VHH binders against Probable carboxypeptidase X1 (CPXM1). Designs and how they scored, part 8

Target 1, 162 residues: Probable carboxypeptidase X1 (CPXM1), of Homo sapiens (Human) (q96sm3r113to274)
Amino acid sequence: TGCPPLGLESLRVSDSRLEASSSQSFGLGPHRGRLNIQSGLEDGDLYDGAWCAEEQDADPWFQVDAGHPTRFSGVITQGRNSVWRYDWVTSYKVQFSNDSRTWWGSRNHSSGMDAVFPANSDPETPVLNLLPEPQVARFIRLLPQTWLQGGAPCLRAEILAC
Key: E = the ipSAE of ESMFold2; O = the ipSAE of OpenDDE; V2 = 0.75 times the mean of E and O plus 0.25 times the DockQ between their complexes.

## First folded at step 4 (VHH)

Design p18 (framework vhh_enristomig)
Fold by ESMFold2-Fast, scan of step 4:
Structure p18 (fold): chain B 162 residues (1-162), chain A 119 residues (1-119)
Amino acid sequence: as target 1 above (162 residues)
Amino acid sequence: EVQLLESGGGEVQPGGSLRLSCAASGFTFSSYAISWYRQAPGKQREWVSTIYSGGKTNYAESVKGRFTISRDNAKNTLYLQMSSLRAEDTAVYYCARHGSKGDYAFDYWGQGTLVTVKP
């Protein structure tokens, strides 16, 4: 059986369980990194549909606290939904933790090296990456490795977990 | 009352062109992103294209370069210009108004218009 969505898109995972290394503005904070969230221009507020790291952030990460030990099996990502510009992550790594201090990476079965997942090539099309080996942990982080040239590391995500 | 009404569908030969329209009413059309989706028989709904309130556009890879989305805010109308049509483009085409969560939380959908690409 495959694992269902954890609840970023459905809001089962509250804003308080989403963190990031940095954000360009409140309107691009981790609470905006939910799959299928849309630009906030329609709501009268100037905010976009994505989490975006600060330009000066050399080590960006987007974090989800599942609240308890959880079997993580996959990640879905989209780029930034915006009326103003293009931004999307083109590759990322995944890390896990039980205490948010000690982290271990998702690894490629054949090489034993950190798995690097190819991600988005446009802002809207969701890209699913199944983890090579599902991991049981409380926290999961997505670590953008590359993104659109001339753009910023921005994403929307959902986590598959049971 | 929010309404979206598609028109312009029909039967065309491969390589042909067709223009779909979506007439909107009951909301401030210029303030919303509107998308085209399609559903072929026995398949899941597939995103085709989106145009945002600021005029930016996005396209699915399968239609890039062949389809052009546009809007006329004065007429509250969305268009999809389709060219170089293929058998794979046969589907019912829907327009949809974006909510805060994209397609999962789409507020309103039209009734659809059928496009058949047949030799």
Scores: ipSAE 0.000, ipTM 0.150, lowest interface PAE 13.4, mean pLDDT 84

Design p19 (framework vhh_enristomig)
Fold by ESMFold2-Fast, scan of step 4:
Structure p19 (fold): chain B 162 residues (1-162), chain A 120 residues (1-120)
Amino acid sequence: as target 1 above (162 residues)
Amino acid sequence: EVQLLESGGGEVQPGGSLRLSCAASGFTFSSYAISWYRQAPGKQREWVSTIYSGGKTNYAESVKGRFTISRDNAKNTLYLQMSSLRAEDTAVYYCARHGSTSGSYAFDYWGQGTLVTVKP
């Protein structure tokens, strides 16, 4: 549409501006949830290509701080890039905040309920979801709703914003 | 009632092999991903391997090339073929059924475990 990538893939958004409800390990932390990030290839590499919530996290979320009020227009997601495991989110919700404490959700216009975005079906193919109504806020959260059966809620993301 | 029952553990010398089994009942086995986990005394529970309903497999780096996970859907049984065993593989091994409902990743059910001891 018109808003460019915010900068998860390009690293314009620093690691300190990425947070998550939980992470399975440091190598699967929110700083690893960047579009097109790649897994380590050697047995000694302790990092993988995604953010992954802990197994016991009932309400996982991945958060981006844009640093200032920003018009969010879309979200791109991929699954986990890994030499040893398959994981991807199959649907998610989106929330926004100006203070990281009070949140409001992206809504389905006709039903008035939270919008649920269909996401990935494989680890690598990017899936773009344009928000039905762009929102101005400082923070954006992705809330995995469903994921690969027997897998974990893992994702890589980019945000379209201006 | 969902049940998972591990078997096949025992004592083996370094370099040896064991085959673990997990017998499942009370659910449509072929529809679920099932994992092997292990826990050594005084250590955290560690993921070992997963096999998905479609047959794809994943392994922890520490066991890649040495362990093979497989399933027999007709027998409702999960297997872990362990080779080139090391003292560090000594642990209680558990099979676990992955959650199947949307919005949850937590494992639904765990077996009681089977002990594997690697020593001379």
Scores: ipSAE 0.000, ipTM 0.128, lowest interface PAE 16.8, mean pLDDT 83

Design p20 (framework vhh_enristomig)
Fold by ESMFold2-Fast, scan of step 4:
Structure p20 (fold): chain B 162 residues (1-162), chain A 120 residues (1-120)
Amino acid sequence: as target 1 above (162 residues)
Amino acid sequence: EVQLLESGGGEVQPGGSLRLSCAASGFTFSSYAISWYRQAPGKQREWVSTIYSGGKTNYAESVKGRFTISRDNAKNTLYLQMSSLRAEDTAVYYCARHGSKGSWYAFDYWGQGTLVTVKP
């Protein structure tokens, strides 16, 4: 569907436009959930290369505010870039909103059920999922459904939008 | 249930060698950085070595060139090969798993330890 990157990787989307349901630490907050972001390498570097939800978060979500009505066409995800441990999301759902309060999901056209997108199987390889039907909305959320067993839901992302 | 079980400690003479093992269970071993720490009688715990999930290693200055950390992800086991042992290496050696809750470099699980005694 040909829409370009929204700007998570390029920093065109500011940190203030990224939110999450929870974060394990500031250094694993939503501002770290940008495609290709890298971990710190030293003990004094209090940041890692992903957003990671808290272990007790039963309904994790990662949110992007595009700032205005935007046509969302695809999602790219990676796992966690880290010198400390591996984590990655293996499947997720997508939701949209115009007001960050009322949400609707990306649907499988034939079943009418929420679309579940297969995601990552390693920390670094980007996986692209094109949305079955591009949606016009201001906000998009990624909702991890499954992740590495014994790990945490962690991701880096880019959104394809115009 | 996350468990770390150290073994391989014992008595050795100065200049000798020992290999310590840490058997891990209850988690995806290959996904975690794992460290060796030691505690001598009456002293604080001291970091010895770390091996990261990607295979990178770091060593305390006091053990560089004498100790080698390694991992076998197929066996869920961490090793510490110790050579040229000195009296000051006498300590209980602990295996520790790196966690990421609160602080991304914090340790979240420790083993019970294995005693290494270097006696002339």
Scores: ipSAE 0.005, ipTM 0.197, lowest interface PAE 11.6, mean pLDDT 86

Design p21 (framework vhh_enristomig)
Fold by ESMFold2-Fast, scan of step 4:
Structure p21 (fold): chain B 162 residues (1-162), chain A 120 residues (1-120)
Amino acid sequence: as target 1 above (162 residues)
Amino acid sequence: EVQLLESGGGEVQPGGSLRLSCAASGFTFSSYAISWYRQAPGKQREWVSTIYSGGKTNYAESVKGRFTISRDNAKNTLYLQMSSLRAEDTAVYYCARHGTKSGGYAYDYWGQGTLVTVKP
């Protein structure tokens, strides 16, 4: 309901607090998974605008360490900002942890099953998903379930938390 | 298996027109930016034009206003409409798919090329 952005877009959350199951390259690492980040040049190399998992990663995840117990209320996602190709996640699940070892999922209130959030249908338009039940935890993970056919699981994100 | 197959090359007179095609298979064509490159005898490969997945286009200054790149996603085909051809346009023309690596400027697949000869 009223929780502000945690700080992926604003850089309040440092790169060291972002992790992923895999990355296609350094320029598509978790530090590139920040909402509104753009494809561009950094230190003589080209970085693209998203985190993208490796092609062979069967269980991709993007992780944020809030640094302390935090009330997670929502997730905003975008696809990949690129002049070279389209990639976006079309659905994802959310998990939480206090120790980055034991994880529990966001649940659909009526079914009791893991909530599956519909995500993006283009590279740029932000899609907000409010969690059905806000959770207090230190870590949050986004787990891509489906993505653009012929593409890769790529995203940019912001977390709503207080 | 990713394949890019160019066609449409041939001999033309200066001032003439020619249309090249690149037939793509083995990948989701609509998701990729695709470029045309050319290589004249004894010269380096030269970028000619790019069309991005969203339909935006870019052209080398030497061909701007004379060449038009387009794509037909339903046919998985890339085109290059060449007009006002000059002797310096003589080259083997290649289509190339942009890769998934960081930076996005690397190409991961190239066609075998089609020869265009502008004969004075």
Scores: ipSAE 0.000, ipTM 0.110, lowest interface PAE 14.9, mean pLDDT 84

Design p22 (framework vhh_enristomig; at its last look DockQ between E and O 0.02; V2 from the best seeds 0.00; counts 0 for: pae E 6.7 > 2, grease 26.4 > 24.2, placed apart)
Fold by ESMFold2, look of step 5:
Structure p22 (fold): chain B 162 residues (1-162), chain A 120 residues (1-120)
Amino acid sequence: as target 1 above (162 residues)
Amino acid sequence: EVQLLESGGGEVQPGGSLRLSCAASGFTFSSYAISWYRQAPGKQREWVSTIYSGGKTNYAESVKGRFTISRDNAKNTLYLQMSSLRAEDTAVYYCARHGYTSGWYAYDYWGQGTLVTVKP
């Protein structure tokens, strides 16, 4: 699909449009879930290079408000950029909404079940997943399903959208 | 045209050191994260290390403490200082501009690679 980046990496999507189910700290909040963001400049900086949900979060999600109906076509993910810890999501589902109350999932048309997208296996290599079918919606959620054993659901992302 | 050219590979004794270079052209080198990857015989290409535009670095666990990535933005050159080399470090080493896989946003460029052989 030929949609460009929505603008998480470039900051065209402001921090106020990013939300998550939980965060381990402010320095691992949804505003840090932007593709290619890096940990802070110095040892002891409070900002690390990812969004990370709390480990006890039973239903983690990372949400982007596009601000208007738009056609979502793909998702790019990275793991956590950190000098201290390795964390990454290994699979996720995607949901959409127009009102942030009622959500529908991206479907695997062959099985009729929600699509599960393979994600990352190292902290830095970006992984692109094209949606099986582009979806028109205002909100998109990434819902981590599996992640590095012994770790937490952490990711950085970019959304492809028109 | 984006170009990446690795050099500095060769044969080395176990425990030895090598310094790899990657000369970059055709893009604003100082603005990009650049990585080293490697591919050993019979294995998938794997990430080794990344350096970001601000100088922050990250390393694969297998090389942490032994390899040091650096950049010279004035010379548009990426370096990998390798020390305490082991037989399992034998691989073709590639520099790559960190980007996306193939598709709409795929600008991830790779060099031709430089062979590092750690002699038994």
Scores: ipSAE 0.074, ipTM 0.508, lowest interface PAE 6.7, mean pLDDT 86
Fold by OpenDDE, look of step 5:
Structure p22 (fold): chain B 162 residues (1-162), chain A 120 residues (1-120)
Amino acid sequence: as target 1 above (162 residues)
Amino acid sequence: EVQLLESGGGEVQPGGSLRLSCAASGFTFSSYAISWYRQAPGKQREWVSTIYSGGKTNYAESVKGRFTISRDNAKNTLYLQMSSLRAEDTAVYYCARHGYTSGWYAYDYWGQGTLVTVKP
């Protein structure tokens, strides 16, 4: 039995609980990293359809604060919603924290190494990854590892937790 | 490294036709909106046309019905078919890749341009 969504898509998780290492702009900030969020309909709209890290960001991450210790069980990722360009993450790692200072990774039990999760291959198809082992933590980070050639790490996400 | 290289410019008589090409490399070409711009001597750079990542197109009023933007994703090439050319179409034509933000002037890479001269 899987865990329900934490509430990124439903907006149950407030914008203040979303953070990132960097952003291309305010309209591509972490508050826009919500599953199925749509870009603006008009040219020049302030808000776009994903979180996107800056090109110079050598260690990009997207962070969700659950507000209290929570058992994370899975992640759903999606690419950028945009008429101008498609961007998506093709792989990512996951980290957890209780204090936003000390982090531990989701590891593969067989290798003991940090697990690398396959992500998206198009902008709209959601991709679900279950964690090898559910983790109890307050904070969860998605760390893009690879993304579309010539682009930047952009994603929309939902977190599964119970 | 992202690169855009325009070609196909030259001299043509009024009413003539010309096809410009923009060869792209260093990125997933099919996933990006790309635009043509032009700059006449002594004038500001002007938007000409855009083909979006999904294949939809848009044109400036001054070229609508005469110019056709298209792309060959297999060749990573953008095209601008120009017909019924006028003297006022004389300019250096640039291709530009759209950046991360929306807007007609939000571009992160530009070509060096190719000169089109329309004269009798």
Scores: ipSAE 0.490, ipTM 0.767, lowest interface PAE 0.6, mean pLDDT 93
Fold by ESMFold2-Fast, scan of step 4:
Structure p22 (fold): chain B 162 residues (1-162), chain A 120 residues (1-120)
Amino acid sequence: as target 1 above (162 residues)
Amino acid sequence: EVQLLESGGGEVQPGGSLRLSCAASGFTFSSYAISWYRQAPGKQREWVSTIYSGGKTNYAESVKGRFTISRDNAKNTLYLQMSSLRAEDTAVYYCARHGYTSGWYAYDYWGQGTLVTVKP
């Protein structure tokens, strides 16, 4: 059996445990990077449905603090839910840490190099990537590698963990 | 068990309209985001539109302004109102449920599909 959702969508993981390298605005901050989170529905809503790195961020990352050693087994991603524009990450890498300072990457079994996971091709379809080998760590990072041409690296995520 | 059944497809001329329906059973329909997808001959399946349990909608750029997604939770039914149809809209249209109970269900559950053909 696989591990259940850690709790980004359910809010079991609090906003204080989500961090990112940068964000375009508060309404696109890491707290907005939760699976199935939606843009505002009313006129005047100033938040959107994703985390989005700022345009100048050369090495974007989205981080989850599980709070204690946790077995990470998979990642689910979606693109940006927005009435304004289309953005989604098309590939990403995954890193782990016990102290948020020293990081190691998820690796491709055959090559021993960092695994690159194919991600989204539209804003809504959830894409599951099982890690080649589950890792025990406190922190997990998603590192967008490519994204929609002319767009920004934006995502919504859930982590599978036990 | 989860079941999705599409209907309403047919042949229409360019500029015409069709309303597709998706009847759902085997789950609490009102609790799930439900999407329309399509697959044109010789092409990959593509996302068309999503409606969330709270009523928020989203559309692929190619259909925005022409298609309207809606739901009737009392009837467990999803709709896609299509207008200003183009030859490029010719495809089999599928209804899909976004699963969330575990990572196993990140994939959509597909219905059988309904064919839409836009030509004279």
Scores: ipSAE 0.545, ipTM 0.804, lowest interface PAE 1.8, mean pLDDT 88
ESMFold2 (binder alone), look of step 5: mean pLDDT 81; pTM 0.815

Design p24 (framework vhh_enristomig)
Fold by ESMFold2-Fast, scan of step 4:
Structure p24 (fold): chain B 162 residues (1-162), chain A 120 residues (1-120)
Amino acid sequence: as target 1 above (162 residues)
Amino acid sequence: EVQLLESGGGEVQPGGSLRLSCAASGFTFSSYAISWYRQAPGKQREWVSTIYSGGKTNYAESVKGRFTISRDNAKNTLYLQMSSLRAEDTAVYYCARHVSTGSTYAFDYWGQGTLVTVKP
C-alpha cells in the first residue's frame, strides 16, 4: 500500500530487466508481460499481449529486476490480450532475491507457508494483490500455480514498489 | 441436479458442416465457462474449445477458423458450429462445465457425448 508502480506498464523498467523460465515464442516473451500491453500483428511474427510459458514448463516463473534493493508491496496481474485466444493465470506465488540465486517466498501470516494469491478470472480485468508483508529485495518473481482450462500460464503484470 | 446433454451429431461428408448443442440445467449457466472436448477412436480425450462467461473464446489450433463456439444464456445452451469437416474430426464430442479452480483439467460435470462421423 502507498508504493507506486515500479514501471512495467510505463517502460521505466527496461526489457533487459524482465526474464522468465521459458516462453512459447519471442512475441510471448517476458518483455510482453507488461500491464495493459496489447496484442500486435507484425509481418511474419506474432507479438501478443502477454508473457506465456511454454506448455511443458513444469515450474514457470516471471521475473523483474528492480536494479537495486526495493520495497515490494503489491502485484497487479491481467490475462493475455489476444486476437485469436485467451489465457490467464488463476493463482500464483511470489518470491524475492537479492542475487537472483537465493530465493525466499512471500508467506501467509497464519500458516507460515508460502502465500498463494488468487489471480485473474478473465483476460482484461486487473487484479491487485497486496503482499501480506512488504519485502526489501532487488528481484521479484511471480510463479503461476494454476491457470485457465485449455490454456497456458500467461500474464501481464505491474509491481507496486518503493 | 446438474446436467449437460449433447445433441446434433451424425454422419457428414468431408467439407460438410454440423451444429452441436449442449443443453445445460441445474445451475446458473451464464456464470460458468463451458468447454467442448472430443475423443477420437483409439486416442485420448482432447480439448476443442472453451467459451467464458463473458463470451470470449479459445480454440485448439487444429479447429481454429473451422469451428465456432457460442452460447445462448437465455436458453442455457452451448453450441459448436463445425464447418469444413475432415476425417480427423471424427470423434465423440462432449461438453464439460469448468470448475472455479482454474485448472485446465478440472471439470465437475461432463455430458454423455454425441458422435460425429466424417465419411469420405
Scores: ipSAE 0.000, ipTM 0.139, lowest interface PAE 15.7, mean pLDDT 83

Design p25 (framework vhh_enristomig; at its last look DockQ between E and O 0.04; V2 from the best seeds 0.00; counts 0 for: pae O 7.3 > 2, grease 25.4 > 24.2, placed apart)
Fold by ESMFold2, look of step 5:
Order: sequence, then structure tokens, then C-alpha cells
Structure p25 (fold): chain B 162 residues (1-162), chain A 121 residues (1-121)
Amino acid sequence: as target 1 above (162 residues)
Amino acid sequence: EVQLLESGGGEVQPGGSLRLSCAASGFTFSSYAISWYRQAPGKQREWVSTIYSGGKTNYAESVKGRFTISRDNAKNTLYLQMSSLRAEDTAVYYCARHGSTLSGWYAYDYWGQGTLVTVKP
């Protein structure tokens, strides 16, 4: 696989290029949805350990603006880093856009339907999913489909782009 | 070549203690998060604990308060101190380096060979 990272973990992608459908708090905002980010010591502070959508968000999404047309090839996800709570996404879909208004999905080659990627089953193990077909776009969204029972859709991510 | 070598497994009585070690080589140990995993017979491998490069730790709920993860960066060694052991802790324990993208590349997880811990009934 060997495709380089876009730069969520390294901060090459600035906070201003990360957006989400909702957040439970500022400390669980999209700027915290970066691979390997660690929570602070105090529950509910500005330094929580993932992006978490609101529990009532019916259509959660996490969005990265690459700033220019980019060939996206893969996604790495983790659950929430927290000593207080356990939350993680267990499956997600991926969408792309050039204008953040019109979106198309990553497709499963066998079925022709939107691909559903298996995600996490614990807070820390990174899970890599290569896209079935790399896509050229400016924006990429992760759309949680299922998550830990009784919890919220929470993730940390990195995007691979060739 | 990245290598991880676990040791310290063995048989113990319920309530006993063991210390597992994981010797690391082939990478800058101090720069990576490292985790312990375990796999009981007939079960899927499960995450046990993680320690980050800065020393922060996280634990699975089933081991919190009983297990302590630590690292000695001078010796390139990861440890798992296990106490209050129970029969359900019987498993092969693995250490794993989780991938990071800070170096400009991402590798799949690197795993050790495992060390068996048996807690007698």
C-alpha cells in the first residue's frame, strides 16, 4: 500500500480544514479527530481524545478539505482515546466532493453499492481500509454507520493520498 | 527489520502475578505507541493496553486496576505487570507496534511471537 499520509496526525492538515456534522463539545470537535491524538487528564476539557458526533445526530460525518484535487487511496481509524469512556465507530462509508455540496460515494466493486468499511472494536487499535478505487477530489467525508452499543460515533483518523 | 520479542509467560495460581517483557529492535522505540494484546484459545485477539511515546496509558476495562503497562526507552523494552490474575486471563500475550504516519509512511501492525500465560483453575 505505501501511500503517504495527508497529514492529520502530523498537523500538516490544519484545524480549519476539518469539519463535522456535529460535536458533543469543543473538546470532541473535528480538530481532535487526528490519528493517535491523546486526551488530556480531565473529562470534558478542551483536550479530549477524538471527534465525537452528538448522540442524536442522525447523519454523522467527519470531513477533510485537502485544499486542492487530491487522489485519496485509504483511511486509517481509531476509537476514542479516553480513560473515562469507551467509544468507537464500528463501520463507516466514505464520500468525496469537489465543492462540499455534491457528493459521491466509494463503491463496492462486487455489488455496485456504497462500500461499508469495517472499523474499530477497541479504542486504540488503528484499522486501515484501502479504498476499492482511489478517487480524485478535494473533500473526503467519513460517515459512521454503526458504533459501540450505548455509545456515540467517535473516531480519530488519517487519510492516505497518492 | 522491526522485531518484537515477548517473554515472561508461565503458569500461575489465581490471584498471582507475572511480569511480561517485550524487547524491541529495528526502530526508534521511544517514538512509537506500543500495545499488548491477548488471544485465548478459540477466541479472537483482543486489545489489552497501550502506552504512548510520551508515557500516557490506556487499558481495556477487563484489566484496568490489575495490569500496568510501562516502558523503558533506554532498554527498548515494553512491560506488562499483571496482578490479581484470573482464569480468564489465560491467553497468549502479544506486543505490537501500532503504525504511525509521522515518519511519512504507514506500516501495518508489527507483532511479536507471543508468550503464554496460564492461570490454573
Scores: ipSAE 0.536, ipTM 0.824, lowest interface PAE 2.2, mean pLDDT 90
Fold by OpenDDE, look of step 5:
Structure p25 (fold): chain B 162 residues (1-162), chain A 121 residues (1-121)
Amino acid sequence: as target 1 above (162 residues)
Amino acid sequence: EVQLLESGGGEVQPGGSLRLSCAASGFTFSSYAISWYRQAPGKQREWVSTIYSGGKTNYAESVKGRFTISRDNAKNTLYLQMSSLRAEDTAVYYCARHGSTLSGWYAYDYWGQGTLVTVKP
């Protein structure tokens, strides 16, 4: 039995609980990193269809504050919703924190290394990854590692937690 | 010249079915992914479904299980079979060609003019 969505898609998680290392624009800010969110019609719209890190950001991350210690069990990712551009993350890492200062990664049990999760191969298909081991923390970060060639690290997401 | 022309729109009762068509010309149809979008009055245009060149399909959650996207490459035609239609499905439906299959930067480069679907008692 899996955990339910934390509430990025449903907007149960408020915008103030979403942060990011960088954003290409307001319309591509962390508040737009919500699963199945829809973009406007204009390129660069105030309400675009994903969170997108800046191209110069060498260590991009998308952060969700659960507000209290929460057991995270999985992540759903999606590419950018846009009528103009293709952008999606193809792999990412996951980190956790209780104070937003000290972070630990989701690790592969076999190798002991930080797990690299496969992400998307198109802009719209949601991809679910369960964590190798559920983690109790207040904060969770998605750290894009690879993305569409020639594109940008953009994603929409939902977090599974219980 | 690339052209996309939607047809098949009309009025239908809730629970009814309707099939939309998008006639394509001016390009190698089979080489491109094609999508359906819809826009209701006062709302943003939203993605409905995509069929890729290889035949893979994807759907918005709101239409999954009710809508079926398909293509006939011999006829250069895209289809959207809609069933169990709801009032909230009322919108102008557009077909859009992807500028590239999945390797390009730009998602869409050509759009049809749209066809109106109205779901009401």
Scores: ipSAE 0.015, ipTM 0.294, lowest interface PAE 7.3, mean pLDDT 89
Fold by ESMFold2-Fast, scan of step 4:
Structure p25 (fold): chain B 162 residues (1-162), chain A 121 residues (1-121)
Amino acid sequence: as target 1 above (162 residues)
Amino acid sequence: EVQLLESGGGEVQPGGSLRLSCAASGFTFSSYAISWYRQAPGKQREWVSTIYSGGKTNYAESVKGRFTISRDNAKNTLYLQMSSLRAEDTAVYYCARHGSTLSGWYAYDYWGQGTLVTVKP
């Protein structure tokens, strides 16, 4: 059996447990980085369907706090849901932490180097990446490595964890 | 068991129109986002369009303004109205239930043979 969804899509993971290195605007903040979230009006504000880092952010990351030690087994990503823009992350790395200060990366079985996961090629198709070795930690970060040229890294995500 | 059955493909001339249909069964159709994909000879499958349960739509840039996705929840049917067809639109077209963790479905899987659209140059 694989681990079930942590709860980004279901809202079981609260907005306060989602953080990012930067955001283009409030409507593209980490709380918008939930699987299948859609662009549109929410609570009277204009929101778009993704988290998007600022264009000048050299080391973007999207972070989830599971609240307690948790076995992370997989990551699902989508691109940005928008009627105005096409943006998506094409590859990312994954890091873990117990204290949000000391981080270790997911590693490739064969090479022993940091795993680089191929991600999205369109805004809507979910892409599942199973971690080579499930990791027990409280925090997980997604670190966009490449994205659609001329844009910024944007994603929606869900985490598989138990 | 999720089943998706595509129909409506055929041969058309450039500039022509076709309407594709996808008949769905085995799940509560009105509750899910449904997508159209296509695969041209020698290429990877390409996303074409998505329609969400609330009616919001999104399109690949190559088809925006030419294709219209719609759904009929009473008939459990998804449609793709294709206009101003080009040679590069030649492909097998597939419909797919959008991945969601709310029901345990979070990976794309195609549950049909697809329907072939050929635009003759």
Scores: ipSAE 0.659, ipTM 0.850, lowest interface PAE 1.4, mean pLDDT 89
ESMFold2 (binder alone), look of step 5: mean pLDDT 81; pTM 0.817

Design p26 (framework vhh_enristomig)
Fold by ESMFold2-Fast, scan of step 4:
Structure p26 (fold): chain B 162 residues (1-162), chain A 121 residues (1-121)
Amino acid sequence: as target 1 above (162 residues)
Amino acid sequence: EVQLLESGGGEVQPGGSLRLSCAASGFTFSSYAISWYRQAPGKQREWVSTIYSGGKTNYAESVKGRFTISRDNAKNTLYLQMSSLRAEDTAVYYCARHGSKLSGGYAFDYWGQGTLVTVKP
């Protein structure tokens, strides 16, 4: 059987469980990195549909705390939903942790190297990547490797877990 | 009444150049992000390039380094300078105005009628 969505889109995973290496603004923070979230105007700030890292962030990451040991089986990503610009991640790596300090990567079964997942080529179409080997951990991170040239690493995500 | 009108398409040899124009009317042109899209025969529309109100630009990977988007706010006109054209660039090219900040997603309020670009050896 397949693992269900963890709950980024449904809000079952609270904002306090989402973290990122950096954010361009509050309205582009990790709480905005939820699958299918839409751009809008909230509390007088610009709230586009995505998490977006700061321009100077050399090692961007988006993190989800599942709250307890959880079997992670897949990742779904979209680009930025915005009325003013295009941004999307084109490839990413995945890392796991039990303590948010020590991390290990998802690896390609054949090569033993870190798995690099091809991601989005447009802002809206969701792309599913099943992990080569499901991992049991409390935390999962997505690490953008490449993104739209002239743009920023921005994404919306959902995690498949059981 | 909001209107977008493309022009400048035609037949060109591989390696050639064309400049497309999109004349806008009926709105404050300088306040909107505007994109070029294309549709090849039998295929879905594909994004080509966007220019934002502040002048920032983005390009599809397939056209980066070959196409240049620009705008002239005084003339309410958007341009797409195309160089090093390839057979796969053959398509109808459309300009599209991005919706207001209250519109969901990349909803486009208005599209032009399109201008045909044919790249033939």
Scores: ipSAE 0.000, ipTM 0.141, lowest interface PAE 13.6, mean pLDDT 84

